VHH binders against Uncharacterized HTH-type transcriptional regulator MJ0568. Designs and how they scored, part 1

Scores and structures below are computed, not measured.

Target 1, 125 residues: Uncharacterized HTH-type transcriptional regulator MJ0568, of Methanocaldococcus jannaschii (q57988)
Amino acid sequence: MSQSIEDYLERIYLFIKENNRPIKTTELAKLLNIKPSAVTNMAKKLHRLGYVNYEPYIGITLTEKGIEEAKKILDKHKTIKIFLVEFLGLDEKTASEEACKLEHALSDEILERLKIFMEKFKDKV
Below, numbering starts at 1 at the first letter of every chain, in headers, positions and changes, except where a header shows other numbers; antibody chains aren't numbered by Kabat.
F, E and O are the ipSAE of ESMFold2-Fast, ESMFold2 and OpenDDE, as the mean of both directions, binder to target and target to binder. V2 is 0.75 times the mean of E and O plus 0.25 times the DockQ between their complexes.
[cut] stands for letters that were removed.
The coordinates of atoms that the task and the answers printed are left out; those that the model quotes come from them. Centres of patches stay.

## First folded at step 1 (VHH)

Design a1 (framework vhh_8pnl_2)
Fold by ESMFold2-Fast, scan of step 1:
Structure a1 (fold): chain B 125 residues (1-125), chain A 121 residues (1-121)
Amino acid sequence: as target 1 above (125 residues)
Amino acid sequence: QGQLVESGGGLVQPGGSLRLSCADAGSIFSIYAMAWYRQAPGKERELVARITSGGSTNYADFVKGRFTISRDNAKSTLYLQMNSLKPEDTAMYYCAAEYLDWSGYYEDDYWGQGTRVTVSA
């Protein structure tokens, strides 16, 4: 979902990785297809939760906590997508769409067990 | 799961050719885009060529027509065929595995240690 905390953190992380600079409120609004005011409100919430630094005319960056959380979300997505493509034979588009849905529903424990399973059985599939 | 391991670098005369290889000994990488980057002394690391999991290629303007990127998913190996080498191609060449996330951005997940290419008379 475009307005979830997880979606915001992932989008901010990917933008900063690609551009090596803070993301502006208007840029994030365009990426999420929402109003700048909605981004500003969410940025304030993420700041209170300790996930972002928000500078009014510079933009949004992630704290260490925010980077850790964003990486967890991306790692879940990648793990699920790899499983769906490599072990279940799904095409990349379908696997990506399903991974996006599943990443928000699966616990860290299940994702860890899935990684162990794939590592153990990668040569058998 | 092993590191990306580059090979094939060396010293070559201007106009010569080299073939770089990058092997992923332990990773499931068929869904990753693969890329070659280079870094010359005193310069930032720059993209040379990228190949998506589906086989689509993208080249930097300075290598178009001279370099060819290819991949063998069955062998988990990436290649860069470099023809008509010039002194300005002298650099450390790095292999990268890049995941195209659901957001449509590439994220560099794995890097090799690099292989040196020197083009000199």
Scores: ipSAE 0.000, ipTM 0.157, lowest interface PAE 14.6, mean pLDDT 79

Design a10 (framework vhh_8pnl_2)
Fold by ESMFold2-Fast, scan of step 1:
Structure a10 (fold): chain B 125 residues (1-125), chain A 123 residues (1-123)
Amino acid sequence: as target 1 above (125 residues)
Amino acid sequence: QGQLVESGGGLVQPGGSLRLSCADAGSIFSYNAMAWYRQAPGKERELVARISSGGETNYADFVKGRFTISRDNAKSTLYLQMNSLKPEDTAMYYCAADRSFYYGEPLSAYEYWGQGTRVTVSA
């Protein structure tokens, strides 16, 4: 079971915001429900792509590029969740779970159009 | 994206009034729960008032009946109307957006804070 780059960046970002420190490989493995060896392999790939700083004895931090990418994914998640709750009437738990699934499939163009649609009709119902 | 900018603070006499504003330019303001916090020197930051995306309000006991939180979604602006101000209301006031991306996230999920606006209540 391979996690997407987006799942890794999202989880790393949220951990560092909450704990104000690098995330350990074992901690990230627990959060993503995967093996530590899978995390070390992905951390090396993310380092090569310029998204993370990986220190084998310390842990993982995000580069500026990684932070911006993580923020985009989280913004996508929040936009989808809000749409599902406010426009389709789903409960927050169900909407959050569905947003996690949809955030990886939704293009930036569709996200932008969805935001415009929501702002246009924000005071309706 | 959004950046929170507070304004409206100042020096006022006891019993006076002030209206604080928080502008959230460039974000989906209408759909975020918003809050006002305050911090007096040497004290921890404390919640003053919260308003949901749907307009439901909640107030700290020490401001009930005196402060009113409101939002203008069309202007992407949050307000705090402060009446009957007391010396103990003296603090730096902060605007915060609820960035709860997952169901059940605690208040620590408020990751967007403004720079603050100073309120001083004294003669």
Scores: ipSAE 0.014, ipTM 0.309, lowest interface PAE 6.7, mean pLDDT 79

Design a11 (framework vhh_8pnl_2)
Fold by ESMFold2-Fast, scan of step 1:
Structure a11 (fold): chain B 125 residues (1-125), chain A 122 residues (1-122)
Amino acid sequence: as target 1 above (125 residues)
Amino acid sequence: QGQLVESGGGLVQPGGSLRLSCADAGYIFSSYDMAWYRQAPGKERELVARITSGGSTNYADFVKGRFTISRDNAKSTLYLQMNSLKPEDTAMYYCATHYWEGTDLPYGYDYWGQGTRVTVSA
């Protein structure tokens, strides 16, 4: 299965934060539910685009550019999930699953409107 | 961007006190578990203190009785009150929030902050 650049960057970022080491291509393949060869091909592409450092014997780490992009992706997912939990009362697991679906369907305009709405609500009793 | 912003670090003498703050700009963080981590030069990142969304706290053995973690959900701010500071507490201190798995991603903490420097020396 073909994964977006966003999925790769997000999962690499999270793995490195939790494990404080480079992610191996086989580990990333398991997380993305794809073949290791697909990960290797994407890692080389991401390396050329300046998002990752790819070392064949060691694994994958993010560049500063890659970290910035991963954080933007996480911000989007976080915003949607906060809305579902705090405003709609969903439990964390259900909200996470629904946020994944909604993230693919929601435009940046709707995301920004959600942020504005939540900020206004936060200022009220 | 909604990044966590740490503040309150500085230079203090042994036995001194500091209060660190972590502000979550633009987001409601009441649903998140929050934590303070630190990283001393040449060492790995280590957990200092954790507070759940419900207010339950947990501390690393090396800070128990000296540090207090607290949160103000209305202000979206996390605090770390540090008393009886020791030279061994010298580190960059980071604020972290519970990560959202979104897809089949691992669970964990998200470090959005740049950190705040704490130096304890005579």
Scores: ipSAE 0.000, ipTM 0.166, lowest interface PAE 12.5, mean pLDDT 75

Design a2 (framework vhh_8pnl_2)
Fold by ESMFold2-Fast, scan of step 1:
Structure a2 (fold): chain B 125 residues (1-125), chain A 121 residues (1-121)
Amino acid sequence: as target 1 above (125 residues)
Amino acid sequence: QGQLVESGGGLVQPGGSLRLSCADAGFTFSDYAMAWYRQAPGKERELVARITSGGDTNYADFVKGRFTISRDNAKSTLYLQMNSLKPEDTAMYYCATGPDYYEFGTYEDYWGQGTRVTVSA
């Protein structure tokens, strides 16, 4: 999986959760600050990988596989953000921006160890 | 603000030539495959020619040897040089973007209103 794929899945998931409808290619392009043709090309790739349903004129929705993957990415983001805020004392905006960068670079093993560390030492910082 | 704008169409006699242009108004042109489609009155849209980001070309059999697709990445412009035009080439011509892989050719985007080519005496 690439950083780009993860960003698409996360953003599609959040939009659908908030708006309860498919996201249009133009809407996703605006949210990601890219061209609509780039979104169309990525949607085709995500469809081939089994992550999305892509319907011309209607938009993009997530498959069950896509929802599962998006949730994993969001869990990584949440875990990193909590660590940065609660243990390192960063403000939420800075922590969120850093978590976006780090969520694609950290392994599942490191994130699991981070969760264990936070639980064990939450009240000892 | 990424949009394709077609131009260069017109009225020509059989055997004549036209050069169509498609200008990219905001995309990273060099990263995408580009294609020309056409739709004749009363017919479905059909692929005419395609060029990958790397410059590899593919043509429909009915234009092979007569049309040449090319791109200028520095000018973000796609071209279709049309020679030996026939009445059967009369159509509205559209440009589209797509991935380099042939498997995705069906899903090109169309952002222009097209440019009309009429071949008639």
Scores: ipSAE 0.000, ipTM 0.090, lowest interface PAE 19.7, mean pLDDT 76

Design a3 (framework vhh_8pnl_2)
Fold by ESMFold2-Fast, scan of step 1:
Structure a3 (fold): chain B 125 residues (1-125), chain A 122 residues (1-122)
Amino acid sequence: as target 1 above (125 residues)
Amino acid sequence: QGQLVESGGGLVQPGGSLRLSCADAGRTFSSYAMAWYRQAPGKERELVARISSGGYTNYADFVKGRFTISRDNAKSTLYLQMNSLKPEDTAMYYCAADFYGSDIYLEEYDYWGQGTRVTVSA
């Protein structure tokens, strides 16, 4: 099983937001629970695709394109989490963990319908 | 698929109460959002109340404070408690499964019941 591009972008974005510095390949490897060589190979691919800046002595940062994509993924996470907590009554931790799994599996169409559904059912019994 | 069956309609005087029921045969009831709609003579069908699988509700302005929607997932039954009934509430009442949470998808499959008649007159 391999990590998706979306997992890398999300984790890089969150790290940089929290620490205000580039993430090292070894740090990202620990966060994703994979080998540093896998991170290096993916960082090169993401660099070629225009999502990241990769510098061996500095680490990994996101381009504007990478930031936009990471924010989109995080918006999906937040939407799913809100639904699970507010509508299904799950606790915050369980909802967050499930949202991490679902954010990569759900299409934009399903997420849009979910948002419409939540707008219709904003009042609780 | 299963069939939705409404019951509980009847003739009542203004200010009276009725409780409508909708039984769902052959579905995973707890997985669907459910709704009550009504259609008065010569009018279009309109939404009365909706309830999500998680129990969150939405009401039309004209019934707020008077009607209460609820569900019993163990019995696969949807309810509408109607209090302080007015002549304007006279209509055929229908239940529907809101599978996609959008009005345009309510009839994508056979998710409507036959209806139950409510008449409010002196």
Scores: ipSAE 0.000, ipTM 0.086, lowest interface PAE 19.0, mean pLDDT 76

Design a4 (framework vhh_8pnl_2)
Fold by ESMFold2-Fast, scan of step 1:
Structure a4 (fold): chain B 125 residues (1-125), chain A 120 residues (1-120)
Amino acid sequence: as target 1 above (125 residues)
Amino acid sequence: QGQLVESGGGLVQPGGSLRLSCADAGSIFDINAMAWYRQAPGKERELVARITWGGSTNYADFVKGRFTISRDNAKSTLYLQMNSLKPEDTAMYYCAKLEYDSGPYVYDYWGQGTRVTVSA
């Protein structure tokens, strides 16, 4: 199964938030269940796109642009998951798994409409 | 800038009451699940109470009937009303907010805590 740029940014962001240090390519490879060479190739691509700082022997950190993109993806995940749990009655595990699939396909317009809908109708949940 | 700031802790006698508050500097509070945890000296952090975005609450067995968790989304504030306090409730109380759930990572933001001491 293919890993999107978004999956890499999410995992890097969460790791740095929890550990307060750069993530090593071998650590990221283990978290994503892929080969270290795949991580190295993606890190180079993310560096060219301006999302990460990549330093051999130190690891990977996010640029300001990378942090902004990671937060957007996590915001989509959070919004979808809460909608599925609170409005559709799904359990947390199922909602989280579905949100991971939907977060990459959902447009910013639909996300904004969902947030407005949820705020307007939260009292009916 | 998603900082949580707890307040309301203090020293009380057994049977007393305290109301803890957690102010969220970030707007993401509005649709997130939030929780109160506590940690006694030399012990691991434990869940006290949780509230979902929709207002569903869950409580640890040791506080049921004594503590009430609530939130004011307009003020981006989480509360814990603590009644009938016991010496075993003595701990640092932490506010937590879920930004993303990725398996073992349950809560993303934590405050610095507010101390509650229950003694005669």
Scores: ipSAE 0.012, ipTM 0.256, lowest interface PAE 8.9, mean pLDDT 79

Design a5 (framework vhh_8pnl_2)
Fold by ESMFold2-Fast, scan of step 1:
Formats: sequence, C-alpha cells, structure tokens
Structure a5 (fold): chain B 125 residues (1-125), chain A 125 residues (1-125)
Amino acid sequence: as target 1 above (125 residues)
Amino acid sequence: QGQLVESGGGLVQPGGSLRLSCADAGSTFSIYEMAWYRQAPGKERELVARITTGGSTNYADFVKGRFTISRDNAKSTLYLQMNSLKPEDTAMYYCAADTRYLGWSYTSPEDYNYWGQGTRVTVSA
C-alpha cells in the first residue's frame, strides 16, 4: 500500500470516529494540506480498491475493509509516537510528525517488538 | 479495577460545580492516555473528556465550555472540573487509562484497559 493511501485512510477514519459523519472532500483536503481535486482523484482510487464509499453531496465513508486497514495504520502510528515520547523524550508534536513518516517504513514485526519492549520497560523509564 | 480511585462526586444543585479527582497510586502516570467516562442508569458508558500523554484534550459536545480535563503528573492525579452542572449530567463518572499502548483512536471504552470504580454525581434541586 502506498504512503498516500495509508495517510488518506488514517485521516478519514479519525475524522469519522470523532465526528460521527462522512468527511467532505474539502475537509479532507485541509487535513492533508492538498487540493480538493487531489482528494477527489484519490477517493475514486480508494473506491475502486474497496476501501471507501464516495457519495457526491454527502462525502467519504469507509467500508469494513477500509476500517480494518485504517486500524492497522493507526496502531503503528500510536506505537511509534508513544515510543518516541515516553522512551526517547521527544515532544508530542515532533513525535507525531516523525511517527507519520516512520509508520510507512516499519514492518509489523518491528511494531510488535516495540510494543513488547515498551510493556516490559515502561516502569523502568 | 487496579489502582485508579475516583473522588469528588456528590449531590449538587443545577448550575453548581464539582471537581472530580482520579489518583493512580502506582507508577509512571504521564505515559498513559487517560479519559473520563460517565454512565447514567440503564445507559452505556460514554466519553466525557480525554487527555493525551502530551496534554492535548478532547471533549464531548454536551460538555464543551462547561468541563475541563487536566492532569498533574507530579501528583499522579487526573482532574475533571465540572461547571454549570445540569440534571442531565447525573451519572456515575469513571476514570480510564490505556496502560498497554493497545488502544488506537481512543474514541471508545475498549481502548482503555485500566478503570476506576467510579464516583457518583447527582444534579438535582
């Protein structure tokens, strides 16, 4: 999965969970700092891949497949961010930005090992 | 459950104020995502407010402008300042934390594994 697809799924999921409604293309464009036309093009691609429902006048929602994939991406982001903040002493903003970059580069094996490491050592930091 | 203990609940008249406290007797308080949930009789638990490890806060629409969540990591204590209380705020209030780093969006009770026993808030004349 490409980095951009992962970023879209993550942002769409977080918005819908927080707001309990579909996300508009203009809202997603603001969150990703891109043009609305880019969002429309990506929404069509995500629809073809089975990750989203794209309904003109209503907005974008996730399919069950899209929710599951977004959950995996968010779990990676959260794990990396907590490691950077709590074990390496980075501020929340810097850690969040770094986690967005690293979540696309780290394997599931490395993320699982980080979780185990943090559970084992959180009381020793 | 565990070492989280809520206090500060009680009976108050509409328009009054209460401050709830949640103490973690145990460990590295600052590394947890934490939240206040409430449950009225016959209803499911609902999110009132949450605070991240970095101090970012989120509030349910029904308490925005009236409630403030905060933490004092040196005292290992989480607070909920409740102002302009309404009869609809009557509920058992619960403190929650994710101590395993396994939650992902922190929008549902399942994201938290560590819960207090609750403190009752009754708003009536």
Scores: ipSAE 0.000, ipTM 0.189, lowest interface PAE 12.3, mean pLDDT 80

Design a6 (framework vhh_8pnl_2)
Fold by ESMFold2-Fast, scan of step 1:
Structure a6 (fold): chain B 125 residues (1-125), chain A 124 residues (1-124)
Amino acid sequence: as target 1 above (125 residues)
Amino acid sequence: QGQLVESGGGLVQPGGSLRLSCADAGFIFSRYAMAWYRQAPGKERELVARISSGGSTNYADFVKGRFTISRDNAKSTLYLQMNSLKPEDTAMYYCAAQYSPDYLGFTKSEYAYWGQGTRVTVSA
């Protein structure tokens, strides 16, 4: 999955969880700092891929497939951010920004090894 | 290694006060935004107050003017001073260290480390 697709799924998931409603294309455009037309084009692509329900004039919601993918991306973000703050000593803001970049680049294997490493290290302190 | 431990809960009369504490057991506390949440019987967990790493505070409307959130980074401890307590403040109170994705403009509870909670009962 491309970085942009992952960014869209993550942002849509977080918005709907907080607001309990579909996200409008203009709202998503503001969150991603892009044009509304770019959001509309991506929403149609994500709909074709089975990740979202898109109804023009109403907004965007996630399918079960979309929710599952968004949760995987968020789990990567949390794991990386925890590692950067607690083990590498980065401040929250820097760690959050770096985790956002790294969540799209790290394989599932590296994520799993990080979780194992952190669990072993927790037992020592 | 992140484990938050809440304390200071108890039974108090309406109009009374309590001070909750949340101790860090392994975080680099000063780098986290911290929050207090509560869950009353029969209700969903709700945000009570937040404090940024820099000390900026945000309060839920239902506690404004009554509750004060503060932090002591040297002691790795978060506090909630609760004044003028009401029966509707009865809840389990949870401490959270927030992994806020600042670039998204909001904080998600699933990004937080959570404590086990401390019970506050306002009765009689």
Scores: ipSAE 0.000, ipTM 0.156, lowest interface PAE 12.9, mean pLDDT 78

Design a7 (framework vhh_8pnl_2)
Fold by ESMFold2-Fast, scan of step 1:
Structure a7 (fold): chain B 125 residues (1-125), chain A 121 residues (1-121)
Amino acid sequence: as target 1 above (125 residues)
Amino acid sequence: QGQLVESGGGLVQPGGSLRLSCADAGIIFSDYVMAWYRQAPGKERELVARITSGGYTNYADFVKGRFTISRDNAKSTLYLQMNSLKPEDTAMYYCARSHYEPIDWDTGAYWGQGTRVTVSA
């Protein structure tokens, strides 16, 4: 499957947080297991959308808007995936795929309620 | 969801090699940032190496070029290949997991029991 905007923003965010430098297209391609040309095309799209700064031959950084969206997506995806795996018993692949679908459908209110629910019931063996 | 179980420690001579393993019974292993920490007697616990869900690695300066962290998501296992071991590497080695956002790694909930590495003649 094609990588979503979410996957790109998540991986870019994590890399920059850890390394405090731009991520090269070849590095991002390796992390996402795709071709560098696919990364370049997506980076141009993300730049147009205002999420990244893209300098050919240098690499990719996140704008303030990009950082905000990456954090939001990471939190949503992680919360949904944990719920699907730990509470519903889905395998990791299925849970990840479903989390990608659900993360855009759920409001911040519903995600907060889901977190509270999981915290209350996390002691389930 | 599960416990972290470290193995592979032992007694080796200086210059020797060991491979540590950390088995995570959790189904979502691939979604976590994984790390190796160590604690020598009378010293604070310190980060040795980290690996992201996508396989990107980061190492403490004192192990760069000698240790290699890797993961096998299909086996839910984290590894630390330790080469050119020095007496200063003697410590209990601990496996830890975190989500994409690293949390306070010393909080205990995500730690394994540890595996002992002793480097001496």
Scores: ipSAE 0.000, ipTM 0.116, lowest interface PAE 14.6, mean pLDDT 76

Design a8 (framework vhh_8pnl_2)
Fold by ESMFold2-Fast, scan of step 1:
Structure a8 (fold): chain B 125 residues (1-125), chain A 121 residues (1-121)
Amino acid sequence: as target 1 above (125 residues)
Amino acid sequence: QGQLVESGGGLVQPGGSLRLSCADAGSIFSTYAMAWYRQAPGKERELVARIYSGGTTNYADFVKGRFTISRDNAKSTLYLQMNSLKPEDTAMYYCVAKGFYSLYEDRVQYWGQGTRVTVSA
């Protein structure tokens, strides 16, 4: 999946979780620092792909498929950040910034192996 | 929290075998790392064997070659095959499920009530 699609899904998910309502096109545009027309075009594309429900004048919500993908992206970010903080000793801010760079480059296989490594390391047997 | 139920413990003579089972009544089994811990009389709990969600296993040195851990995700059941049992293996054996976040928060661990294994002549 492209970085752009991942960024949209993650941001939509976080907004809805925090505010318990659909996100408006103009609100998402401000959060992503892009034009509202770009958001509308992407929302239509994400709707066709089955990730979002888009209703003009109401806003954007995630489908079950969209929620699943957004959670996966966020879990990848959190996993990398935890590794950088807990195992490499980086501060929270630096780790968060580096995790944003790495999350789009790592495959699900690498993420799973990283989780296994961290689990194994905590229990030294 | 009552989610994990161990069975298969009992009394056996040295050199004997037992198979322990741990059934998950919940719905988290397939995504969790699973482990067997034991607590011998008068001692602290110690890790016996672990199996990660991907199938990788780790064993304590004192059971290598004698015990085998395995999982059946379709049945939500964890097993511990114990061969060549020794008096030193006498303990209460516990099933443990650890989610990924349990690496940082012990409170995200699920423990069973235990099953007793006694190895004596």
Scores: ipSAE 0.000, ipTM 0.115, lowest interface PAE 13.9, mean pLDDT 78

Design a9 (framework vhh_8pnl_2)
Fold by ESMFold2-Fast, scan of step 1:
Structure a9 (fold): chain B 125 residues (1-125), chain A 124 residues (1-124)
Amino acid sequence: as target 1 above (125 residues)
Amino acid sequence: QGQLVESGGGLVQPGGSLRLSCADAGFTFEDYAMAWYRQAPGKERELVARITSGGKTNYADFVKGRFTISRDNAKSTLYLQMNSLKPEDTAMYYCAASPVYTLDYFTEGSMDYWGQGTRVTVSA
C-alpha cells in the first residue's frame, strides 16, 4: 500500500467517525491540502481497490475493507507516537507530527517488534 | 485516459548536458505532482527528482546540484535539465504523474501515469 492511499484512508476514517456522514471531495482536499481533482482521482482508485464507496456530488465512505486498513494505519500511528513520547522523551506535538510521517514508511514487522520492546521495557520510562 | 510521452534522450560524452521533456496527452497536468525515475539495465527503478503542482522540488542525493526538474503548466510539459553527466547516469528515464499535491504523500504507488521511457547513454 502506498503512503497516499494510507493517508486518504486514515483521514476519511477520522472524519466519518467525528461527523457521522460521508466526506465531500472538497472537504478531503482541504484536510490534505491538495486539489479537489487529485482527491477525485484517488477516490476512484480507492473505489477500484475496494476501500471506499464513492458517489460524485455526495462524497466518500469506507467499505469494511477500508475501515480495517484505516484502523491498522491508526494503530501504527499510536504505536510510533507512544514510543517517541515515552521512550525518546519528545513532546506530544512533535511526536504526533513525526508519527504521521513514519507510519507510512515502517513495516508491520517493525511496529510489532516496537510493541514487544515497549511492553518489555515499560517500567523504564 | 492520459499518456506521458518522453523525449530528449540520447548519447552524450561525460561532462555533457541533455534536457529531457515529458508532455502530457490527456489529463489535467496542473493538478499533478510529477517525477523523473530511471532504470539502468539489470537494476531496479529509482527516483531521480520530484516536483509538486506548486513547484516545490526534491532530488535524489546522486543528482543534487547537477539535475534540475521544472514544469511549464501552460505547455503541459515536465523537464529534466541534466548537467555534468556521468557514465553512472546511463539509464532509461521515465516520467510519472501522481495526483498527490505534496511531496510528503508522494510515492511510487501513488502514480496514475507513467511514460514509456527515453534512453540516456553517457559514454566517451
Scores: ipSAE 0.000, ipTM 0.116, lowest interface PAE 17.1, mean pLDDT 79

Design b1 (framework vhh_ozoralizumab_d1)
Fold by ESMFold2-Fast, scan of step 1:
Structure b1 (fold): chain B 125 residues (1-125), chain A 123 residues (1-123)
Amino acid sequence: as target 1 above (125 residues)
Amino acid sequence: EVQLVESGGGLVQPGGSLRLSCAASGFTFSDYYMYWVRQAPGKGLEWVSEISGSGGSTKYPDSVKGRFTISRDNAKNTLYLQMNSLRPEDTAVYYCARDEYYDSSGYSLEDYRGQGTLVTVSS
């Protein structure tokens, strides 16, 4: 999955969780700082991949598959950010920015090993 | 702010043709996908055509494929729907639609559609 697809799913999930409604393409475009037509093109791609329901005039919602994928991406981001702040001593802004870069490149194996390490050594924070 | 004004509806016999127009203002027309949607008496909204901002991509449901053609003139901020081989079941109010919204603050709670134009297909 591309970084772009993962960023879209994460942002859509967070919006719907907070606002309890579909996100409109113009809202997502403003949040991502891109043109509305680019969002509509991506929404259609995500619909073909089975991650979203895209209904004109209603907006974008996540399928169960999309929710599962978004949660995995968010879990990766959270895990990496916590590691960078708590174990490496990075400030929150730097850690968040680095986590965004790493979440797309980090394998599930490394993520699980990182979680085990953090649980085992949490007494050192 | 955003305005969509439909025109071209009317009474037509089965097998006839009509061309609908939608004059758009208040936004950068070429940046948005545009849609034609309809609502027949006693039924819900049904999208009947879709066009990308550039006009390079169009999409239709099977109910109108081959009979309806969506097009746009970005220089004139105008959307069109050419309807051929009209059937009684095409009777509906037709709306020009942008599935996003726009207001002076940049946000709104409402999707934008025009006032609609009535198309009646009857003998």
Scores: ipSAE 0.000, ipTM 0.240, lowest interface PAE 12.2, mean pLDDT 80

Design b10 (framework vhh_ozoralizumab_d1)
Fold by ESMFold2-Fast, scan of step 1:
Structure b10 (fold): chain B 125 residues (1-125), chain A 124 residues (1-124)
Amino acid sequence: as target 1 above (125 residues)
Amino acid sequence: EVQLVESGGGLVQPGGSLRLSCAASGFTFSHYAMYWVRQAPGKGLEWVSEISGSGYDTKYPDSVKGRFTISRDNAKNTLYLQMNSLRPEDTAVYYCARAQLGYEWTSDSYLDSRGQGTLVTVSS
């Protein structure tokens, strides 16, 4: 149940997009179902990597670099989910759960190939 | 910002050949599928060729299959279109375009960014 840097960036992005404010460490901990201390440690790491701005009592926001990475991760999730629903006939819930598992394992190369396959198949309809 | 700059267009006689180039910058070129699309005078945008990020998968419509070859040099951030056996109906402005990430699968969703274009005129 280790939260990856990708899970953090995705969740921070979605929260800020929906709420138009920084996310607090306690809020992120609740959303990810982990300890606040784990969030604080990861926020410091993400800050060192240039993905987030972090200030105690204000919270966490994404840098431009962080926004780009978060969008890339969300793109992986959405692409996998669409494939599972539209091409394999899975229900939305199952597809979303499976996409969450697979999004960390797929390279951009595999995703691009999947997109080309889906576009090619769509054109047959 | 994403920049795509096409070159290599010009006037060529029917049966001739041209090689188009697209210089890409502002993104990790090898991570994106790339496209060539064209717009003939008074017509809509037409997809011409696709290539995966690695270059191992390519796709062409029947109108250009066997005559056009898409390729890429990821070390140089450059996309190419080799056009052989050109016909008057190939006359168009040719655009380099980048694939979208994570969008709905529609005909419009395959393009994220396109360049300014390069004119190809096939006429005697």
Scores: ipSAE 0.000, ipTM 0.092, lowest interface PAE 17.1, mean pLDDT 78

